# Miniprotein binders against Ferredoxin--NADP reductase, part 39

Target 1, 346 residues: Ferredoxin--NADP reductase, of Oenococcus oeni (q04hb6)
Amino acid sequence: MDNEIFDIAIIGAGPAGLFAQFYAGLRELKTALIEATPRIGGQITALYPEKTILDVAGFLGISGRDLVNELKLQTDLVDSKTFLNSEVTNLKKIASHFEIEINHHASFLAKSVIIASGNGSFSPRKIDVPGSSEAEQSGMLTYLLPGLSEVADKDFAVVGGGNTAVDYAVELIDHDCHVSLIHRRDNFRAMESSVTKLKNSRRTNFLTPMKITGLSPKKEKLEIELQSVPDGAVKRVSVDRLIGGFGFTASSRTINQWEEFPEQFNQGFLTNEAQMTSIAGIFAIGDASIYPGKSDLIATAFGEAPTAINQAVNYFDPDRGGPQHSTSLNKKEVFKHDRIKSRYNS
Short names: E, the ipSAE of ESMFold2; O, the ipSAE of OpenDDE; V2, 0.75 times the mean of E and O plus 0.25 times the DockQ between their complexes.

## First folded at step 19 (miniprotein)

Design h12 (from g5 with P25L E26K; at its last look DockQ between E and O 0.63; V2 from the best seeds 0.00; counts 0 for: pae E 1.9 > 1.5)
Fold by OpenDDE base, look of step 19:
Structure h12 (fold): chain B 346 residues (1-346), chain A 93 residues (1-93)
Amino acid sequence: as target 1 above (346 residues)
Amino acid sequence: MEVVIRVEIREDGKKKEYYYFVDSLKELRLILELLLELLEWENPEEVEIRVRADDPELAREILERLREILRELGFRNVRIEVRGNEITLRAER
């Protein structure tokens, strides 16, 4: 990687990190957004993409997925560098900069750091049955939805009983897929409207109460062995893909291994009014930040992001003038953006 | 195994770069699916993808998969440049 020194390294591509990236872009800062997972959106994408969020200003209600999409759309207005599948394994002070180590073998230099990592990294709850590794290696088992452009009339299975599985099933049927929804109970712990939509769909087959006992990747299809929970009866179904919809688990932050480890309280970093941690030049926002009187809301994180960015600038370049108001963005360019056109024309 | 995939998208005079670090074959498949999703969502007129891999055979496999993805997404005029262990794809709609 070129010996580029970033103005700011933002750790975590959740709502806080995404908005921080955008706002830093509005200030023409060289920023790196570093995300441990292969996806942006943090906990929203991982845990509750179809959950209606009611406490974000400017929205009557917005799904977690749509909120992430809106944040992504904002980033279209600025230059951005996003590093995905990039776990920050070390943070070290080098002279007047920080070295951010990624995955034990890559590194970045930055003048300042903003920790927006929420409460940790998220890993999918994996299916652990005979043939699961082979199915995952073949791509027949995934834990995320594939691209949906060419999935019409394909046979999917989704396993799980929560919102993640139900949301995946809804999205697949909306793209004219056939979905076998596998769950160990007849009752789902998901949004009732989504479950009702699935029940009313001719494209949804409920395989309940059943558990997966084995997977057999074949040349064109995945064979799924199922066992009935009440009677132990064995059933086999063949699908194009199986989607693991058990949701995600929060992993403990590897932050405890950093050479530069800011003071923590509970699962957050203690911050002052500038969103600065106990280490000068390291800031924290969103769920990664803790201070007296904090409201633990996404809306709060959106207020903290500009504060941290502005204070980061003051830290590394105190002679740099104050933030230009966002009014410098050519409104005509914003409304001419092809994605905005498509959104308002739909 | 060390694979780095860089995607560069230019839209409305802005430059978006996405980097994926891949340390296993298991992750690689997921990343390629997510890359398809990314490119589908971004829907750029032009894209540059760079792949660096320590294994030349793996680099070639990734290249072929990326060619398929680009074709599926309706990209045309796919140009490929190979420099050592780095492959660059450039495609336009």
Scores: ipSAE 0.676, ipTM 0.906, lowest interface PAE 0.4, mean pLDDT 87
Fold by ESMFold2, look of step 19:
Structure h12 (fold): chain B 346 residues (1-346), chain A 93 residues (1-93)
Amino acid sequence: as target 1 above (346 residues)
Amino acid sequence: MEVVIRVEIREDGKKKEYYYFVDSLKELRLILELLLELLEWENPEEVEIRVRADDPELAREILERLREILRELGFRNVRIEVRGNEITLRAER
């Protein structure tokens, strides 16, 4: 890493963090956006990419995936540094700065911190059967969707009975994959329309009620040993990849170990009207923040992000002055006309 | 095992940097697939990819996979530079 001191470290790359990164770019601030998972989008990308959201201002309705894509396009208009697969494992005050530790071994400095990670970090619930360690080491067993660019006609298995597994299966079907959906019961605890979509697809193979009893990675394929729950009959299938869809455990245990740990209520950080926590220089927005009258909405987080950014500037550089409105900026220097024109036909 | 992959994209006078921390071999396959997804999404005219790896055999495997990814995306001017434990790929379309 460079020895650069960031103005703001933003923890969490969900909608709140992405918008904060963009708004900080309008203020010409140096930021680090830090995300524990290997993809941006936070809970939206991980848990409900296909769900239509009706209450994001400016959209008649927008899927979770499309919302993240729109926010990403905004950040393309500014300089950015984004740290993925990067868990903040400690936060420490050093002189007038904060030291942010990543994955227990890397660190950098920031003048202020914005916590934008709703409910902390995520850890997948893992499969534990004979051969699962070898399958995971080979990369044939994972717990997140793969890159979807060149997966058409590949054979996937997804195991689980909840929204995570069903949403994974839907995404794979939508990219022309073949999916074997494995669950110990015939019924799924997932959104009915998603289950119906899978039942109507010729690319879905339901392996229920069955449980996985073993995994054997081969040269090109993963063999999955299945056992029928009612009668114990053994079946074997061969797939390119297996994805564990048992969901994620939200974990604030790493955050709770931080040397600088702000006051919490119901696992959210208490903030004032400036979005500042109990620790000067540390702010919280989105689902990470709690205050009187708080609504846990994406729309609320979008309003909180500019407040937190501007108040962080007041904290570390009070002489810089107030924010400029975007309509007053010199667009030829900040945002290229060709990119704006290509999107909106100006 | 420690691998850090830095992807630098320049677009319309702006610089976008993505860092991937890879702590185990088991997650490397997924990270490389997601990197391909990122590059398709960003669709850059030029890209710089820098890899730090402590295992030379692993570094070679990552390098070859990244070259395949860049070829699949239509990059024609792929330059490779090795400095100690760090490999830098620069590519243009």
Scores: ipSAE 0.566, ipTM 0.871, lowest interface PAE 1.9, mean pLDDT 83
ESMFold2 (binder alone), look of step 19: mean pLDDT 79; pTM 0.796

Design h13 (from g5 with R29E R65E; at its last look DockQ between E and O 0.80; V2 from the best seeds 0.00; counts 0 for: pae E 2.0 > 1.5)
Fold by ESMFold2, look of step 19:
Structure h13 (fold): chain B 346 residues (1-346), chain A 93 residues (1-93)
Amino acid sequence: as target 1 above (346 residues)
Amino acid sequence: MEVVIRVEIREDGKKKEYYYFVDSPEELELILELLLELLEWENPEEVEIRVRADDPELAREILEELREILRELGFRNVRIEVRGNEITLRAER
């Protein structure tokens, strides 16, 4: 970590950042992909993992989760370094390099920077009721989906009325869980098709209009105290886990406190046709980038990533020469990876 | 109260490294769940995990949890090396 110099630091591990990491690897560049949250995929994975995306070239519809998985599979073809739960808290110019400060403590150097973060880091909106601290400490109250291996037939509760809660519930029933969906209103502010899927599933138990008034972790189960909103009637249910589905807020926007902070317009960094910002050697792609004619699409970001990578090389190493097309790779080498072989030969 | 977990996966001559910076016990539980998910996604033949923790008792607890994760994924021959403030697990299947 200390004293390591990267060719490119890529800030944000959403789809744009993941593709930039892969493409830089094809150019044999040394990169650091830096993500403030503990999971790759950025806002799509954190907020909308089950939403079907229709306008990603080459896919006839793909969920956010599945898109991130496809992008991760591409990185198997290259060397990669990914730093998770790592917020960039400062960026400053030191001689011909940029110093990237992580979590106010660690730092490393890069010859150039690509900003691929659209919204910064996220933190969950937490439940605050009697017993919630104890439930969270026991691991029975969480705010993100668990790993989905070995969850079949477990009893979950999900609380919330928006897309986060509904998407969590859909993913859980798709993995053979039983889900109690708790909300203060009978109506959900979520994608209609997802709500319909839950209503048609016999694995879903709607507990509405109700609010949580207390939590009590027991030896093997979490006891949830509920109160009916209209009449105050008390009900208790017992589940394996409770997941808070109130969504996330941006957690500490430290990007605007960077010593090297490029010019912005409408919350995006102004970039030219090279994806370069107002600061030489700093580039922006995806939702972080704005320019005349910009479309805020994943498809657009995928085109911006190779441009930013190649222009970063022109910035710090102009003698390296232009990019090579990926079809120049040895066909045998591309299919040597066992995971790729199983995918294409299944 | 700082833990750094490095996961190194080697396959077909390529090296894939993941680093997790952990500043709280609550984050640690989440990160261990996500690490299990990551290793299932990567499905490696061998893996190297390095842990630095400023508390020796915390480092031992993390080591025990990582051994269980590797066992659940079917790894055998888990080797443990201790070097100063760093614990390294190497596992294969």
Scores: ipSAE 0.530, ipTM 0.854, lowest interface PAE 2.0, mean pLDDT 82
Fold by OpenDDE base, look of step 19:
Structure h13 (fold): chain B 346 residues (1-346), chain A 93 residues (1-93)
Amino acid sequence: as target 1 above (346 residues)
Amino acid sequence: MEVVIRVEIREDGKKKEYYYFVDSPEELELILELLLELLEWENPEEVEIRVRADDPELAREILEELREILRELGFRNVRIEVRGNEITLRAER
């Protein structure tokens, strides 16, 4: 990797981190956005992509997925550098900079750091049955939705009973897939409208109340062994892919292993009015930040992001002056973007 | 396994870079799928993909997969450069 010194390293590509990346771009800062998972959007993408969010300013209601997409669209207006599948394994102070270690294999230098990692790292709840490891290795078992461009008429199975599984099933049927939805109960703990959509779809097969007892990857199909919960009857189904929709578990932050470890309270970092942690040059925003009177809202995180960016600039370059008002973004450039044209011409 | 995939997209004079660190075959398959999704969503006119792998054979396998992805997405004029353990693909629509 080029010996590039970033102005800011942003850790976590959730809503807070994405907006911080955009705002830093508006200030022409060299930023690295570093995300532990292979996807951007943080908890929204991982846990509730189809959940309607009502408490974000400027939206009557927006899905988690759509909110992440809007944040992505904002980043189209700036230069961006995003590191995915990149767990920050160490943070070290080197002279006037920070060294950010990723996956024990790579390192970056930054003048400042913004922690936007939420309240923990998220790992998918894995299926642990005979053949699950082999199915995962073959790509026939995944915990995230695949690319949806070539999934038409493919047979999917989704396992789970919450919003994650139901959302995955909805998305797959919207792309003309066949979906077998597997759950240990007849009732889903998901949005009722989404469950109703699945019930009304000819493309959805409910395999309830059933449990997966084994997986057998074949040459072209995954064989799923199922057991009926009430009577123990065995059923086998063959699909192209199984998606584990159990959601994500919060794991303990590897942050506890950092050489530069800011003071924590509960699962967040204590911050002052500048969003600065106990370590000068390290900031925290969103669910990663804790201070008296904080509202744990995405809307709050969006206010904290500019504060942290501006205070980071003041930390490493006090002579750069205040933020130029974003009014200098040429409206013409924003509205010329083909993605925006498609939305306003429909 | 140590694989790094870098995607560079240029649109409207802006440069987007995405890096994927891959440490297992299972992660590689997932990342290739997510890379397809990313490129579909970004829908760039031009793309540069760089692959660095510790195993040259693996680097070639990844190259072929990426070439297929780019073809599927309608990219044309795919140029490939190989420099040691680093492969660069450049494609245009």
Scores: ipSAE 0.490, ipTM 0.839, lowest interface PAE 0.6, mean pLDDT 85
ESMFold2 (binder alone), look of step 19: mean pLDDT 79; pTM 0.790

Design h14 (from w7 with K11Y T14K R29E E33Q R65E; at its last look DockQ between E and O 0.64; V2 from the best seeds 0.68)
Fold by OpenDDE base, look of step 19:
Structure h14 (fold): chain B 346 residues (1-346), chain A 93 residues (1-93)
Amino acid sequence: as target 1 above (346 residues)
Amino acid sequence: MEVVIRVEIRYDGKKKEYYYFVDSPEELELILQLLLELLEWENPEEVEIRVRADDPELAREILEELREILRELGFRNVRIEVRGNEITLRAER
C-alpha cells in the first residue's frame, strides 16, 4: 500500500464507525475505515439485521439492515476508503503517527485512531447438543432472524433468556409467526415490556424451565428434544426453524495483542469527555467506549462519533479551525444525488 | 493465498473505495458474493475493480468470476488490463 498517511483510522464498520466515516468525510479528512469482517454494519448486520430498532433518533422504527443502509447512503456524499476482511492485529505508535497492522501482512499509517469495534468480534453463543451442527448446516438452526417477508404462520423456536431471544420472539410474532420460547428459567432477563408482549400473545408458547438436549433435522421440520430442568421430563416439539438467542460472545482477542493498548474496563476502553482513551491520539466510540453515565445506545454512539472526530483533529492539527458547520455540503448537491433523489421523490 | 480486491465507485465526483483482503479460497467465494451484493446495492454507472493476487492462475480465475458478476449486473464494455500480478477491470452500464 502506498505510504499514505491517513488523518484518522477508524476501526470497526458498525453504526458508530460508519457515521464517524461520514462525518470525517464532511470535514474532508483522509480516513480509513477498517473492518475485521467482510461485511459492513458490524453487530447489526451480523446479529440482528431484521430487528426493529426503536431508540434511534429521527426514526419511528427502523430495521437493523435499513439503518446500516441509511448510514451507507450518507457515505455516498463523501470520499471513503473502507477496508473489509481486515483485522487490526497490531496498533503501534511511530513517532507522531500510528501504524495499524491488518491481518499480520499490511499496515496503515494514521495521525489518529478511533476505535469503533464495539465490544469485539461477535460470535453467537452456539447451541452445542447432538444434531446442532447438522441443524445449522441445513439452515434449520440459525442465530439470526431470517428474512421476515415470508414467515407468516411458520412455527419458530427461540432459545434464550435475555434481550436477544426476547427481541427475536417479539419480531417473529409481529410477523404473524408462532414462537416457542425456550429458556432454562421461568424468569427472563429482558425488557419487561417485551416480555409482557410475549406473555399476552397467543402466538407465544413458553417452554420454561427447559433446556434443549438434542436436535433432529427432518425433511421439513426440526425436531427439538427438550428436558425439563426441575424434573428431567422429556418433551419433543417440531418447528420450521430454531433460532439461538443466547446472545453473542465478544472476543477482543486481537486487541489484547496491540502494542498500544488503551486502558479497558470490561470489554470497552475508558474514555474521557473528548472520547479519548488512556493513549493520546486514540479515541473510542460506541460500545468500544466506556465512561461514567454512558447510555449503551446506538444513538449515543452517533453523538460520540463527531466528538471523537473533532477531538482527533484537535489532536493532530490544533491549528485547523473548528468544525465548519456541515453547511459546506451544498444542499443542492445532496438532493441531486441520484440515489437520494430516488428515495425522497418516492 | 494473498488476494486483494479493490472496488472503486464514483458518485457525483465523490470516490468510494472498498478493499477486500482474501486469505483463503473459502473467503474468496464469500467475498465474491458480497461484492456482487455490494455492486447491486451501489448500482454504479461505472466501476473499477482491481485484483492483486500472488498466484497468476488465481488472478485469472477471479477475473473470470468478476467478469461474470459484472455481466449479470448488466455492465457493458468491460475492459481488462493486466499488469504483472494486478488485474484491472473497468465496466460501464
Scores: ipSAE 0.651, ipTM 0.897, lowest interface PAE 0.5, mean pLDDT 87
Fold by ESMFold2, look of step 19:
Structure h14 (fold): chain B 346 residues (1-346), chain A 93 residues (1-93)
Amino acid sequence: as target 1 above (346 residues)
Amino acid sequence: MEVVIRVEIRYDGKKKEYYYFVDSPEELELILQLLLELLEWENPEEVEIRVRADDPELAREILEELREILRELGFRNVRIEVRGNEITLRAER
């Protein structure tokens, strides 16, 4: 991290980046997996952990949470370094290496770079009312679900009218929380089955049509000032936490400012058959990559990851040779791993 | 404010290392909660946590919270070493 030299820096810890990290480990490469948020798994884990994904090869359906857990389990078999809450704020070429700047103050070197950030970084759409900055600083206003251990019977408020807010509310009632769902209209723009589940739950309190006009954090509770949209009547409620459910936007704050910024097309980096961008030694996979015939699927990204890794090796160390078949690895060592076995016996 | 937390976990001779950059006080509580969730999922028999912080009072606060996290996860042999602005916790269960 203090100018340590990696073979490959992988930017983004969604499914594509996680698989790239594992595959590079099978090739005994020294990598850094860099994720702008404090959580692994990208938007799927943050926003849609329980949604079933039908088109990941080898699974008859798998939740986002379970997919990320499977990918994390694979990394038990290799050495790995993962940098979290770590936004790449600059990327520049220095001699034959790339210097990767993290959060404007840390840096290290890599021989090549793989951009695996479908979002790269995400920023929540934030509430902006009197007291919202103080509420956020206190930890009582957030934009992501909390850790769900020991949240039973706590009082949450969720604000928003789309899928993000409704999915947050469903997750919270599934963990025995009480949820006040706040929206400016009586109608929600969300999956009908999810809205019906909330309407049928005794743990859901609909505060609609209402808007938040102020927040006041107290020692143990957050006071929310609400105003009825039709008549302006003021109401106050007290909750343990408020979660903003307005969704996220891509953070383009720093990526456009990289000194090495590859050519884009339709919000993706244009890549060739090697997954290489317009800048030699910089590759892109998953939703970060665009080329004729691209399908933006996790399955596609899983095929792109080993291509990018092997082509990065060809770029910085062509004498190393091509990939070996994973079936030629010592099977006894791989299947002796106790934690892999314990998934079937615990 | 500048804090780096390194978590090292070993499986069959391999190392999994996680680094958390903490650039503001506002995000520290969230990151510590996510670190608890990480350790719950990884379920290691041994863990090493290194904290670098330029503020000694903040370093002590983080140490106490990390010790509580390790206690909640059932670690009983927690060793602490301080070298300048770096704190290392080693724990077993």
Scores: ipSAE 0.733, ipTM 0.921, lowest interface PAE 1.0, mean pLDDT 83
ESMFold2 (binder alone), look of step 19: mean pLDDT 80; pTM 0.798

Design h15 (from j7 with K11Y D54E D55S V82T; at its last look DockQ between E and O 0.49; V2 from the best seeds 0.66)
Fold by OpenDDE base, look of step 19:
Structure h15 (fold): chain B 346 residues (1-346), chain A 93 residues (1-93)
Amino acid sequence: as target 1 above (346 residues)
Amino acid sequence: MEVVIRVEIRYNGKKKEYYYFVDSPEELRLILELLLELLEWENPEEVEIRVRAESPELAREILERLREILRELGFRNVRIETRGNEITLRAER
């Protein structure tokens, strides 16, 4: 890789990182977006592509997939370099720069770093019961919502008791599915309004307090063996698909190996009002950032991204001046964008 | 396996570069599928793909797969340059 020094290395191609990349591009900064997975969109793409997001400003409601697509469309307006399947294995300070090691083999130099990795690499909490591997291989067990265009009147099971499971169940019933919601307790740790919606739906069957004890993929249906938690009674149900809604485990395993390790609280980095971490020149945004009074929202991450970019510039080039409020983008170019025209003309 | 795939797309005078680091055959298959999805979504008039592989044979295998992908996407003019373990593919619609 050429001895290219980036102005900013952005770690994580989730919503925060994507918007940071775009905004940095508007400022004509030389940036690298580095993503551990082979996919753009972070947790949204990985976990919630079909989830309707209601708390992003400017949208009445937008799917996770569509939000990522909108963020990608913005990046069409700027030069961008995105490194995918690139896990940051080390972060080291070298003189006035940072060396970002990826996959133990490659490295980048940057004047500043913005951590937008969320709460780490998200792996779904997998169900581990007899037949789970086979069901996952057959696609009858998933940890993500399927495409919702052809799911009407299908029988789904969702297992879990948190927001993830409840959100999946809500989304499925909104698409005219039947949902069996499986949880080991009668009480859900989810938004009360969402739980109420499910309780009021004739399309939702609560299988509580029950646990899954086995899965048996059939030709067309998945048979789920359930056990009642209080009495051990066995029940079997057949569904088209089972969705694991146990949420995701953040593995911060690689971040803990960095030579430059900012102070953490829980799974995030402590940041100040400038989104700077405990290490000068390293910033954090989105779920990777923690500060008093933070709202843990994508909308907040979108506000943090420009702050971090602007403060990064102030760190490595204090003489560059304030953010140019004028995008060098010719307004005519934005409206001539073929992908934008198709959306506004439909 | 050490494979690096670089995709360069130009859209409205802007340059988008995507880099994929590939460490296994399984990852390679996945990345090639994702590359198809990327190129389908981007729908560029022109694309440059550079492949660096650990062997000329692997580079050639990847090249053939990329040619198929580009053909499926409707690219007609494909130019290939080979330099040892590095292949550059340029395609136009």
Scores: ipSAE 0.781, ipTM 0.937, lowest interface PAE 0.4, mean pLDDT 87
Fold by ESMFold2, look of step 19:
Structure h15 (fold): chain B 346 residues (1-346), chain A 93 residues (1-93)
Amino acid sequence: as target 1 above (346 residues)
Amino acid sequence: MEVVIRVEIRYNGKKKEYYYFVDSPEELRLILELLLELLEWENPEEVEIRVRAESPELAREILERLREILRELGFRNVRIETRGNEITLRAER
């Protein structure tokens, strides 16, 4: 990290945080966008990347994954710094700045903070069977979708019976993987159209009703020991990777251990009309924010983000000029972006 | 284990920087796969990758994987600078 002081630290890289980063860039602010997961998108990317969202203004339906991709494209127009696999483990006031601790060992300073992630964290529910620790250390067992660039024709197993497992399996067959879907029941508690898609795919092998009883990482493959639930018969299968799809649960969050911890209501931080929390210089947007009349929609968060950014500037630099509107950008430089060039002839 | 990977991509005079914190060996494979995914999606003509690791041995291991990633993406002019536990890769297509 630089010795420079950030203008704003933005905690959470879901849609709200991504849009806040972009808008702050239009105002030429120095920001740090901090995300606990190793992928941009936060909980959307981790939990429901394929779900269609109907109420994002300007889109006739958009998946969580596609929405995050569109927001990432906006940041091509500004300078940005994004910190991934980075959990904020403490927040404290030092003189006129905030010190943000990441992963218990790294830290930097910011003049203000915007909390753009919900006040609960979600951890994957992990499998605990003989060999699971070794399988995870080898990288053959994970609880999040892998990098999808080189997965075609690989053999995956996904274990679980809910939307998480089914959504993982659908994503993998959409990338030309072979998927063994393991569940202790023949019936899945997941979206019916997704289950039907898996049943209609030649790339899906249903291993139900079965449970995993052991894992053995080998040189190239992971060996999975299965037990048939009705009769206890043992079966072994070999795959390239196993993904745990048991969903996510609330974990012990470090946010309520922060030295600067704003007042809450219903697991959201109480904010005023400036999106400021009970602590001056700390703001909240999206699912992190609650106030009278709040609707917990992405559309609402997109309006809250510019407000929070502009009010953060008022907090630490009240003599700064008004908000920079996108119409003040140089069209010639903007038109050099490939996405924008393809839409408009020069 | 403490590894920090910085990816710098330039677009239209702007700079996009991504930092990955890797605090355990089990995360490393996933992080490198996601870095490949990021570069494939961003599709840059020029990239700088800086790796700081706890040891020169770990830094060299990560360097070899990054070289493979850049080769698979079609980068031909890979320049490498090493300063102890820190490695900087600069690549063009």
Scores: ipSAE 0.719, ipTM 0.929, lowest interface PAE 0.8, mean pLDDT 84
ESMFold2 (binder alone), look of step 19: mean pLDDT 80; pTM 0.806
ESMFold2, look of step 21: ipSAE 0.674; ipTM 0.906
ESMFold2 (binder alone), look of step 21: mean pLDDT 81; pTM 0.811
OpenDDE base, look of step 21: ipSAE 0.762; ipTM 0.931

